VH-VL binders against q9nrl2r1430to1533. Designs and how they scored, part 250

Target 1, 104 residues: q9nrl2r1430to1533
Amino acid sequence: GGVHELSAFEQLVVELVRHDDSWPFLKLVSKIQVPDYYDIIKKPIALNIIREKVNKCEYKLASEFIDDIELMFSNCFEYNPRNTSEAKAGTRLQAFFHIQAQKL

## First folded at step 13 (VH-VL)

Design x43 (framework fv_nezutatug)
Fold by ESMFold2-Fast, scan of step 13:
Structure x43 (fold): chain C 104 residues (1-104), chain A 121 residues (1-121), chain B 107 residues (1-107)
Amino acid sequence: as target 1 above (104 residues)
Amino acid sequence: QVQLQESGPGLVKPSQTLSLTCTVSGGSIDSGYSWHWIRQHPGKGLEWIGSIYYSGRTDYNPSLKSLVTISADTSKNQFSLKLSSVTAADTAVYYCARGPYTSDHYYMDVWGQGTTVTVSS
Amino acid sequence: DIQMTQSPSSVSASVGDRVTITCKASQSISKYVAWYQQKPGKAPEPLIYSASYLYSGVPSRFSGSGSGTDFTLTISSLQPEDFATYYCQQANSFPLTFGQGTKLEIK
């Protein structure tokens, strides 16, 4: 933990946001457009929420930050069938995240 | 960092129910990860038993499905395995493990140290 | 169930040797294989995921390759601490299945 880890979290979130496959993850899924999402997904999260938590220094440990990112991906895969564009984007972005997270 | 620790009886009699608990520290089981039980018979390889996710979803090895229950207690940050009607064939080292939950691949990136269970009269 | 078959079942090698262990899936699993190292009396330690990606802290002398049904784990220059049993695992579908293990022994 500490200041250097918080800087690393911000860098990683920025890299994820800029990635071509970030589009399913930038903000929470619309309850109006996808009404059954919140019946299935009990702990919704998105990159904008994670970035806000980083900026507010809410992550004390790298594991807490990683847990939130992994929750975001697992929500995607729980809701979206494997063959969807959302699941495919999530698979590629998660692989990218795992490589970058090795630095944490 | 995240650590997993198995606990339970080292000796179980045939026909009884084996109950094991995995205590998680440094992270929450109420998170996006999958939580697994794996066992290893003496001198043999690894056998996946099953997994649980925070949603309550469970997946079990079909070879064991009628005998296995995996549950989670988020208030204690623990998940548990119950294996009913044990026989000598259930003698093994039992591991709990964590993996990322995905729709298309299931890895285990953090493992407990293992607990030895002997089924004997 | 997807059967994972490792070869060889055991291999004897010396420090500094290049060692290759292979793993064959009974059906295509794309890139979804992991490799683990297990030392006597210890839990398995993850080495590689998605056929070729190293987990954090794993020495660069370990590498993985393959896709479909045929996968390899390579240790480029064997060190004393590398003598262990190695397992492959298919991560593609339930039930998750492991290879039978390859024991790496001192020559």
Scores: ipSAE 0.007, ipTM 0.658, lowest interface PAE 9.4, mean pLDDT 87

Design x44 (framework fv_nezutatug)
Fold by ESMFold2-Fast, scan of step 13:
Structure x44 (fold): chain C 104 residues (1-104), chain A 121 residues (1-121), chain B 107 residues (1-107)
Amino acid sequence: as target 1 above (104 residues)
Amino acid sequence: QVQLQESGPGLVKPSQTLSLTCTVSGGSIDSGYSWHWIRQHPGKGLEWIGSIYYSGRTDYNPSLKSLVTISADTSKNQFSLKLSSVTAADTAVYYCARGPYTSDHYYMDVWGQGTTVTVSS
Amino acid sequence: DIQMTQSPSSVSASVGDRVTITCKASQSISTYVAWYQQKPGKAPEPLIYSASYLYSGVPSRFSGSGSGTDFTLTISSLQPEDFATYYCQQANSFPLTFGQGTKLEIK
């Protein structure tokens, strides 16, 4: 995208980072703390990586940006059972994202 | 933007296997979305057939389980439906669709145009 | 399976009318309902998700409400392009199920 589209992506990432339920998503899961994570999740991603990609102009289309955010949520739901605090935070943050993404 | 296009035979004989393919453009099936097949019988409502995810996980409508297989070919950016042992009751318009992958709800935000399948001798 | 029952099955209305379509789930599905609009010969188009949130590009005259088992789609001032069949879908559990449809036709 253009500068306008990059600004929109940056604004949305900032809104996600500021959300109370962003804590499972701020950075990549530590393989020292969660050693089986990378055996299960083959495409790890987090908000800090997505923000870096926005800043480097790696998203050419809004759909590519949305795809990375959805991948982040899908990884959460694949790894974490529904009743965990991580999955519950992910469910609320994803709902918030869907509302905000209406602007894209 | 993301676009889905169904393709397959217009006519299938009873007892044969129906094979349909959904070609995705403007986005990757190897992403965090769920990819669905839905059908609509003539003059009737919508019936969900099943879905596939980037992980390879599949979910099928229990009423069609054992008859349905959904698969993905990421190299062609396609996902496909195989429905075995078809009867006249399988005559319908078949749609492919995309939805977000979520922990507790499932909706479809992008749909293909649909392809008509007639099961007849 | 969760059954979705729409009411009415058909409704005749005039441009400018307020139209209400209801959808009842056989068991509680929280707010996990989507609404779709389908015109003859076309694929369904999404209107609403999670009972009340409009998809981008959907006119503001469309609104949704409800929770638990009873859900409503409202068109506040019917336009010519709104004559179509409307479907609700429960998004709570597999298998995903749709209502039988409500056909909105010109009076």
Scores: ipSAE 0.056, ipTM 0.749, lowest interface PAE 6.1, mean pLDDT 89

Design x45 (framework fv_nezutatug)
Fold by ESMFold2-Fast, scan of step 13:
Structure x45 (fold): chain C 104 residues (1-104), chain A 121 residues (1-121), chain B 107 residues (1-107)
Amino acid sequence: as target 1 above (104 residues)
Amino acid sequence: QVQLQESGPGLVKPSQTLSLTCTVSGGSIDSGYSWHWIRQHPGKGLEWIGSIYYSGRTDYNPSLKSLVTISADTSKNQFSLKLSSVTAADTAVYYCARGPYTSDHYYMDVWGQGTTVTVSS
Amino acid sequence: DIQMTQSPSSVSASVGDRVTITCKASQSIWSYVAWYQQKPGKAPEPLIYSASYLYSGVPSRFSGSGSGTDFTLTISSLQPEDFATYYCQQANSFPLTFGQGTKLEIK
């Protein structure tokens, strides 16, 4: 991506971080607190990692950025049962993301 | 933007194996999505065949028994369907599709144009 | 397998009409239903996911509602481009299953 694309990705990540439902996604899941997570989830990711990739100009296309955000939600729903606070937060944040991603 | 394109033979003989490939462009097959095969029999509705997830996990329609195999080739950015021992009942338009995002939200947001497969002697 | 029963099988309507299509699951699927539009010779296009969330780029005249076993797709003011076949799909469990389709025809 260009400088203008990087600014758009940064703005979107900031909006996601500020959202009330971002709490499960801010940082990687703790191996100490959730020891089976990394046995189940093969491609862990979180908003802090995505933001770092944006800042280092690692996304060349909007689709690559969108793919990483969607991977984050995929991991949430793969690990967490549907009735959990994590899964419910993920559903709402994903819907918010879909609306915002139309700007990309 | 992400695009999917089916390819394979338009005509297959009964008892043979149907092999179809879906080529993905504009996005990686190895990223957070589920990838699906759906078919539509002439003049009828949609039937889900199966899916492969970015983790390599596969799910198949039990009505197809052990006749179906879905695999992915990340180096070619493709996923493929093999349906063995076909009969005339397997005549359909076959679609590949992307399921965003998660195993819990299995809806298909991007579809290929479809490829017509006729099973006939 | 979860069976999705769609009604009506066909409906005739005029531009500007409110159209309602229903879908009934044989067991509870909570809100895990999607709706698609298919035009002749074309692949299906997504309209709605998780019962009520509008897919990106879909006009606001489309809306979805329902939970558990009974779901509804509504087109508030029918436009000429809306004449198509509509399908519901449950996303609760494997195998994924579709309704039989509702053909929306010009009156």
Scores: ipSAE 0.000, ipTM 0.594, lowest interface PAE 12.8, mean pLDDT 86

Design x46 (framework fv_nezutatug)
Fold by ESMFold2-Fast, scan of step 13:
Structure x46 (fold): chain C 104 residues (1-104), chain A 121 residues (1-121), chain B 107 residues (1-107)
Amino acid sequence: as target 1 above (104 residues)
Amino acid sequence: QVQLQESGPGLVKPSQTLSLTCTVSGGSIDSGYSWHWIRQHPGKGLEWIGSIYYSGRTDYNPSLKSLVTISADTSKNQFSLKLSSVTAADTAVYYCARGPYTSDHYYMDVWGQGTTVTVSS
Amino acid sequence: DIQMTQSPSSVSASVGDRVTITCKASQSITRYVAWYQQKPGKAPEPLIYSASYLYSGVPSRFSGSGSGTDFTLTISSLQPEDFATYYCQQANSFPLTFGQGTKLEIK
């Protein structure tokens, strides 16, 4: 994308970061605190990485940006059982994302 | 724009294995989305068959679980359905579809055009 | 498995009419229902997810409501391109299940 698309991506990432349910997604999962995470999740990603990619204009298509956000949620649901606080936060934040992404 | 297209035989004999492939363009199957097979019997509603994720995890409709296998070929950007021991009841239009990976809250946002499969001798 | 039952099974209407289609789940699905539109010979097109949220590009005359077991799809002012079959789908638990469909036909 263009400048207009990049501004929209930044706005959406900022809204996600500010959301109360963003806590599992702000930074990469700690290998020290969750040692088996990287044995299960082969494509780790987090909001800080996505925001950096937006700021560096690394997304050429809106679909690439959306794919990275969906990968982040996918990793959460793959690793965490559905009744965990992480999975519940992910479910609510993903629903919020889907509403906001319609504006793209 | 992401597009999905089904391919496979239009006619399959009873007791044989039905094999269908979904080719994805404009996006990667090695991504955070789930990839689904859904079918529609003539003049009837929709039936979810199963799904596959980038991790290789599969989920199948329990009514079909012993008969169905879904697999992915990341190098070709394709995922496939194999349905064994088919009968006339498996005659349907088969769709592939994309959904967000959301625990068990799957909605299908992109669909292929569908491919008609007739099971007949 | 969660059974989804739509009513009516068919409805005849005229352009400009307000049309309401209902969908009932056999047990609570909270808000995890989607609605699809299907025209003859074509794949289903998504309209609504999570009971009330419109997919991008869907006209504002479409709206969804409900929670728990009872859900509705409303078309506020029917257009010629809206004559189609409509399906609800629950996304609360596996296996995913669809309603039997509601055929909207011209009066």
Scores: ipSAE 0.007, ipTM 0.646, lowest interface PAE 9.1, mean pLDDT 87

Design x47 (framework fv_nezutatug)
Fold by ESMFold2-Fast, scan of step 13:
Order: structure tokens, then sequence, then C-alpha cells
Structure x47 (fold): chain C 104 residues (1-104), chain A 121 residues (1-121), chain B 107 residues (1-107)
């Protein structure tokens, strides 16, 4: 039928997506709304892309999955000054991720 | 798991350039992490030398800026330190380290074991 | 440059004791401080980041607090493996700077 079990990576991504502080990370930043973003950030990534990579079995090692999640946070902190709501949400979500990643 | 290993000469003559390499395994330097060099004189505290990010951005301790260069070689998964015009004051244990990029910039979560460098004639 | 000053420079304690180490920044650094533990002959290991977040795998007896200029690392019940030198580090601005270290010794 339509019943499936989530992988460990999929379960972690779902937990991140459901977190209140995930809003800056759900999808790629809009070039229309933030025109200088892609001049500064050379390796854009977001939770929807990471989830797609999980579903396609593109992560061979847990370290590769963790690297992509950390890249997502790094991009946030590189672009957004630390006093912004985006950077504050990223800090809280990253701390949550570090706790949840212990399950991997 | 990610591991870092320093390599380079244990003995360097005064006025020469010290060259150290950090080899990273279990992870890629072409990732969202920052990569750092820190040194420690025997019996003393820690001194941050500088860092490199995957974008090519480098940050150097101003006390060493004219003397230090940090570079990365993604094909070898290595990053390197060059410190020019060394003196006896550069005798120290040198560490390479990885830092997650956070809203507070940096803390170092994985460290190499350190390599001892002695500057003498 | 932001100067980080630790107090005390050394402390003697017994297993089971509550130990506090303080760190003072020469200017406000918000919560941008991390704490490290270093054992003789070994590289430092992270304990706390952003003043109060416990690094993964670090025992819950370690905690951090503070904001602005005054920060504290607390060990609630000292264990034999905790005898080491502790360093604070600020990440408010470059260059990154460390405190001079606090050596925790057996009483």
Amino acid sequence: as target 1 above (104 residues)
Amino acid sequence: QVQLQESGPGLVKPSQTLSLTCTVSGGSIDSGYSWHWIRQHPGKGLEWIGSIYYSGRTDYNPSLKSLVTISADTSKNQFSLKLSSVTAADTAVYYCARGPYTSDHYYMDVWGQGTTVTVSS
Amino acid sequence: DIQMTQSPSSVSASVGDRVTITCKASQSISSYVSWYQQKPGKAPEPLIYSASYLYSGVPSRFSGSGSGTDFTLTISSLQPEDFATYYCQQANSFPLTFGQGTKLEIK
C-alpha cells in the first residue's frame, strides 16, 4: 500500500521542517526579494533540497548529510547580520539540530 | 567521523617561512565549516592565527597579518598555513581546527593533535 | 582587540565539589563566548558555545551562563576526569581571543 517508514535522515529533516524556527530555511531565498543574496552566497541550499537529496539516496555517509545542514546554517549566518530574526532563528534551529543529530 | 592531522617541519631556521598543512579526513573542507589555525607556546595560553572559509574568505590575527597566509586545496582536502620571517617567538605547538559557522561566528569543535615547531639555527 | 580575563588563574577542588570559573570581557560581547577544556599534552575540546549551549556529548554537570561582559562556567559535581585547564573564547569580533586559562587542580 501507501505506508512507508521514514529513514533516519528523513525523520530528522521532518523534525527540522516542523520546528517553529524553520521559516528561513524551508526553500531557497528569492532572487526577486533578496537580489544580492546570490552575489554573496555561492552554495545555496534549503531544507526542501536536502529532503529531496535524502529521498534520492544521495547521502552515502551521515557526515555528508550533516555537512549540507551545516552549510544551510552557515549561509544564513554569512548573509544575515546576527541581530536579525533570521540569524536568531538559525541559532536556535542549529542548536536543536545538534541535539537531534545525536540520533544519527 | 572528521579527523584533522597537522604536518610540516619540526625545525625551522630563523628568517625562513614556516609551512604547515592540515589534512582533513571524514569530511570535506569545501563545506559550510570554517577552518582555523591556532598555536600555543609551551606552558602558555591559546593564540588564534587565522581561518579560511570555503568561499576563499580569510581572516587573520592583525598581530600576524603581514606575515601569515592561509590557503585551501580542495582537490587534496587540505588547508595550509604559511608564516614568513619566523623568529624564536614562533616556537609553539600548532593546531588546525574546524569550526561550525554560527551566529556568533566561531567555536572550534574538532582539533588536530597538534604539531610542535621549534625555530632555531 | 577584546581582552578576556579569567578568574581564578588556578583553583584547587575535591571530587564532588561545585566549581565556578569566571570570564570577563573588556567590552560587551553579548553571548558570543565559548568554553574549552584542555588536558596536558592534548588539544582543547569544546564544552559550551554561545554562553550557555552545551556542546554535543558533554556531560550535563557542565553549564554556562552570563551575557554582556561577565560569564561563568560551572561544574556542578566535579569528577576525576575534570581536572584540566579551562579556557573561555570570545567570538564577537576578530581577532578571536582566549582567556589566559584556569587550571583546576586536585585539593
Scores: ipSAE 0.012, ipTM 0.675, lowest interface PAE 8.1, mean pLDDT 86

Design x48 (framework fv_nezutatug)
Fold by ESMFold2-Fast, scan of step 13:
Structure x48 (fold): chain C 104 residues (1-104), chain A 121 residues (1-121), chain B 107 residues (1-107)
Amino acid sequence: as target 1 above (104 residues)
Amino acid sequence: QVQLQESGPGLVKPSQTLSLTCTVSGGSIDSGYSWHWIRQHPGKGLEWIGSIYYSGRTDYNPSLKSLVTISADTSKNQFSLKLSSVTAADTAVYYCARGPYTSDHYYMDVWGQGTTVTVSS
Amino acid sequence: DIQMTQSPSSVSASVGDRVTITCKASQSISSYVHWYQQKPGKAPEPLIYSASYLYSGVPSRFSGSGSGTDFTLTISSLQPEDFATYYCQQANSFPLTFGQGTKLEIK
């Protein structure tokens, strides 16, 4: 690996971050803005945390990386009703992820 | 690669409790996925029994009228089905399965091979 | 409960044929339908999710369409490995329900 080389996981996270539907997932949900979120969601995660884990080489297997991305989506769908803008964004971004993850 | 394997008795007597266990390898049940039990009666289609999520949330088919309990043991990486007061109508192939958490919440992407359960005296 | 009805219940076809099977929900389920393939003695395998999204690793000859109450699974050019029973499943409401299955047999 080179000093500026992106891993397969980093490349995929960058594509997710760049996607128009990434806005609900970029950072952890604010406790101030959404005070009941952490009463419902017991394993919060977001793209910035996943990217940090990639950069620290914490994913040894593709399955571990995929599990964290799927956890992020499952939290979205658990908290947000199906017809919300958050759930709709999550649905489109998850479909995009499933296509890209086939390369892993 | 995630794999699921059902285990339990092949023969159960009427009125007893059917107990089945699903052992998961290559992945953790303590993850964002949902974990399901489905059965298939001889010559018939598929019937969803219920599911469990890492939060401890369970969802059950109301047709089983509180006869079903699904539980998880993260230390053994297993989840289990208990179906009480069985009758001949509970004779079926039983599958455990994993579902990605999606906006529709319940399609099953990985299945066990299935275990045949016969309810007979 | 939402009833899922598949048509036909069985169909005989030859390699290279275009095959369509349909699934009708007793009430609107938007696009929350999934399709599975089951070979004799084996567990079902996912094929299509949310009406039209191809599950990873599934050949492009499979496609799904529809919304509301009427859904279609199409196999554009049958291969020998495609002879199986196909099931639709709704995920719009609890409990999850499956169609009765469509058995695709060698002609």
Scores: ipSAE 0.032, ipTM 0.710, lowest interface PAE 6.3, mean pLDDT 87

Design x49 (framework fv_nezutatug)
Fold by ESMFold2-Fast, scan of step 13:
Structure x49 (fold): chain C 104 residues (1-104), chain A 121 residues (1-121), chain B 107 residues (1-107)
Amino acid sequence: as target 1 above (104 residues)
Amino acid sequence: QVQLQESGPGLVKPSQTLSLTCTVSGGSIDSGYSWHWIRQHPGKGLEWIGSIYYSGRTDYNPSLKSLVTISADTSKNQFSLKLSSVTAADTAVYYCARGPYTSDHYYMDVWGQGTTVTVSS
Amino acid sequence: DIQMTQSPSSVSASVGDRVTITCKASQSISSYVGWYQQKPGKAPEPLIYSASYLYSGVPSRFSGSGSGTDFTLTISSLQPEDFATYYCQQANSFPLTFGQGTKLEIK
């Protein structure tokens, strides 16, 4: 993206990180703490990685940024059963993201 | 930005397999969205056929039994529908669509323009 | 399967009218209803998701409401470009199902 889009990506990532429901998404899942995660999830991603990509200007289009955020949520829903605190946090944070992403 | 385009034969003979491809541009099929096939019979409403996810998971409409297969080719950024043993009842406009992947609800936010398929001898 | 029933099947209206289309689910689907607009010869266009949220670019004269089994799409001041067929969709469970459609025609 352009300068305006880079600023928008940065602001949105900061808002996501600061959201109460961001805790499952702040960093990659630990292989030690969750040993089967990487047997199920083949494309791991987290907000810290997305933020680094924003800072390195790796997103050329808003759609690429949105795709990485959606991948993060999809991984959550693939791994975590619907009734878990992780899945519930993901559902609320994704809804927040969808509203904000309409501005991009 | 994201655009979907259906392609495949406009005429299919009864008992053959209908094969349609959806080409995605402006976004990746390997990005956590759900990718759908929907059809519309002449003068009728919409019928959901099925979906595929980046994980390879598929969901199919039970009314189509095991006649449907949806697959994805990430290297070509395409997903495809195969409908076996077609009859005249499969004559329809076929749409591909994208939806957000969520834990508990499924909508289609981007649609292709549709491709007309006629099943006749 | 969750059956979605729309009423009316067709409605005739004039520009400037308030139009209401209803959709009834055969079982509770919380707020997980979407609405689509389809013009002749074109693909459906999304209008509303989760009963009441408008997609980007959809005019504010469109609104949605409802929860459980009963849902409503309202067009507050009908415009010429609004004459189309409208479909509700339940998004709660597989298979995804649509209403039969409501055709909005010029009176």
Scores: ipSAE 0.013, ipTM 0.695, lowest interface PAE 7.4, mean pLDDT 88

Design x50 (framework fv_nezutatug)
Fold by ESMFold2-Fast, scan of step 13:
Structure x50 (fold): chain C 104 residues (1-104), chain A 121 residues (1-121), chain B 107 residues (1-107)
Amino acid sequence: as target 1 above (104 residues)
Amino acid sequence: QVQLQESGPGLVKPSQTLSLTCTVSGGSIDSGYSWHWIRQHPGKGLEWIGSIYYSGRTDYNPSLKSLVTISADTSKNQFSLKLSSVTAADTAVYYCARGPYTSDHYYMDVWGQGTTVTVSS
Amino acid sequence: DIQMTQSPSSVSASVGDRVTITCRASQSISSYLAWYQQKPGKAPEPLIYSASYLYSGVPSRFSGSGSGTDFTLTISSLQPEDFATYYCQQANSFPLTFGQGTKLEIK
């Protein structure tokens, strides 16, 4: 726990951001470009927000960090039909995350 | 560490409604996971009952038809199962479980210890 | 509904043995299969997801393989704590369905 866990969260967020399939998750969805998003998604989150929380030491447990990442993926699948490029990217990135999260 | 704990009556009479609650600790039910009810009949395998998502969406096993309702209470960090018009065939160990929410597959990575329900007069 | 069939229904083995359990789906489920271990009086514990990935804390003697309709769980060197009932679960479509279970017994 503690310092080692924080370093692991930082490393994992960097790996996710660098992944080819991170593009739907880098920042919050624009209300201007996608007006109905916030009618459907009540707990929006993105990698830039998760990164900020890691940098500010807001995650006390690995489970809290994992929960935020899973929320990000769940929002993607709730909003985007399974045949979209967003949902396909999310599926691949989530699988990558599940493998990496075994270290936490 | 996330933990799930089932609670409810151990004995239910035929034709009554079975009500079970799953209390979640170490994590939030309003967090993007899927939350499931599974049961196991004496000496038999596992049967998936249904699930609820943070969005309020529910999915139910068609074999249970309109008899099942799953609901969530985010203020108490609990989700619940109601199974109406029970018979002796509903005697089982009932488990609650958590899984990731994905576009096309559903696994259960955390399970409660189970609660035994007997349906008899 | 997707029918899941396990083989064998029971197997007797000794500590140190290599044990193989098979699971067949009535239609293709891609790689969306999980394996669970259940000891008497206990809840099922997850072992494997997506056919071959071990959950955190699961010993490396457990391995999974397969895709489509045919799947295998292997224990390379059986330990005393491995005597349990094993279940496969298709994760591909609703309703979610489990195999009937394979009971691994001490010989």
Scores: ipSAE 0.013, ipTM 0.692, lowest interface PAE 7.6, mean pLDDT 88

Design x51 (framework fv_nezutatug)
Fold by ESMFold2-Fast, scan of step 13:
Structure x51 (fold): chain C 104 residues (1-104), chain A 121 residues (1-121), chain B 107 residues (1-107)
Amino acid sequence: as target 1 above (104 residues)
Amino acid sequence: QVQLQESGPGLVKPSQTLSLTCTVSGGSIDSGYSYHWIRQHPGKGLEWIGSIYYSGRTDYNPSLKSLVTISADTSKNQFSLKLSSVTAADTAVYYCARGPYTSDHYYMDVWGQGTTVTVSS
Amino acid sequence: DIQMTQSPSSVSASVGDRVTITCKASQSISSYVAWYQQKPGKAPEPLIYSASYLYSGVPSRFSGSGSGTDFTLTISSLQPEDFATYYCQQANSFPLTFGQGTKLEIK
């Protein structure tokens, strides 16, 4: 085989996962720990699910990938009050994402 | 450019349900935004009715909560308002609008042109 | 609900004038205020968000300031197209609420 390099989507997901503010987004919210989450959020998603979709080549367009990342942030801001650590982390990570996504 | 346009009947009889639809064009209903209904009574200021998000969550003005339902059909790029048991006090120009959805912002960056609704017998 | 009180209700001014419109919230809303301009028969258009950030494409003669409960919209040199009604909106909590509006009229 040849030299293997990560795709643009995989590279961006890795950068998001490594960011200090990724902690609220790494995996799906626990239904046991936060039972009302799924009464409010109808389309749950997290970075681990997005990364699996990237690895399975399920994103055919950059817009599809961007939509899933934006859904993740939208869910955060809908569930979490503005002054929470989760919402503040989401605001900073979303700004980082917008800068990086310009390269797609 | 993203555009919003209201549609629905201009005349509604007292006690009936007002139904309005907002069509999004030049883009789609997406997860980066909230989608709002605002109204303006003749010669008066602006009143926020409620909002819906990509997730399906809704927030309503408590003064209207028992009378208002907002829904979205993302496959049609539409979101809709139903206002039940209308009276003459519901006569207004109705606007749909969108706003960026972040923890720090709840302002409306794109507005429809508005549709006039008159409640009379 | 957070009440937004605008003053003045109306102001008459001439082209080239500096105009200030104020907005007072009934409780602290940090910097979560937006300002809109509405011309007769038209939908409102955004001017300012987060108290002081100019919306894209809005002329630099418009500026916003304030924090907590007291906010100001300033037009540094009035142009003919600026004669309109101006609204503040608190973006801190639901329900979203607007001021009653300030009508800016030709002197």
Scores: ipSAE 0.007, ipTM 0.646, lowest interface PAE 9.6, mean pLDDT 86

Design x52 (framework fv_nezutatug)
Fold by ESMFold2-Fast, scan of step 13:
Structure x52 (fold): chain C 104 residues (1-104), chain A 121 residues (1-121), chain B 107 residues (1-107)
Amino acid sequence: as target 1 above (104 residues)
Amino acid sequence: QVQLQESGPGLVKPSQTLSLTCTVSGGSIDSGYSMHWIRQHPGKGLEWIGSIYYSGRTDYNPSLKSLVTISADTSKNQFSLKLSSVTAADTAVYYCARGPYTSDHYYMDVWGQGTTVTVSS
Amino acid sequence: DIQMTQSPSSVSASVGDRVTITCKASQSISSYVAWYQQKPGKAPEPLIYSASYLYSGVPSRFSGSGSGTDFTLTISSLQPEDFATYYCQQANSFPLTFGQGTKLEIK
């Protein structure tokens, strides 16, 4: 039908948060601890922000939700070199997301 | 759904600059995806030309680097390819494509239908 | 540049057959390979990324495997709509490079 279950987005975000590889994505990077992050990353986002947007019914289309999740991964790979724990976690979590997103 | 559409001249003369534009609908080029140009010579396989990211970073095929410029216009939701000093070897179908920007998943999940470019006098 | 070599260049098969296409990288690319299907006159469509993950909507009869330099695309039970040219692509380093293609034809 034309109506997306808001619970579907919530369920997917919960699955991402529960994943072992979610740790780089749970909240925004600290400006104090990583000051150059915001010089490089112009559109910061994290799972806590995405979850709040879901809870406030800010996503009208599944594509808008998917775009925010993909932005989160894109930021990770732009900032972090391929051999870092962050980039490796991001690669595995993104693959998991692509499988789960097929339910949307 | 996200759709990509190429536009530009079907015929270009040798030594001129080829200019192609990709118009994106149903999604933003400023949304964390990589935007790519790929071409396919008649009866042959695929050749990656280059890409542009929302950060402004561009990557070009070294075999074409001195000849290629890729740019983006977020206000029009378009990205463009300029290929200078074309020859008959540049005759191909040109595709624009979008892919997730990842460290190991540089694949193209959405493709335009392709536009045929012939380089001939 | 990393060279991708596909084998065979063409294969003839019948509906219901198991078909295997291989792709060899000139140097190790870990699991950074994608597979595409292209029908005549059409743009390529994604099938698989990171060697083994199916793109959304791709039928489960398609599977990918491999790591390092040797990669395989398998179609477990060929359907009429599967006759096409298949391309592998390495995603390990720039420039991104494609195999020469494998044409799958009806027997």
Scores: ipSAE 0.007, ipTM 0.640, lowest interface PAE 9.5, mean pLDDT 86

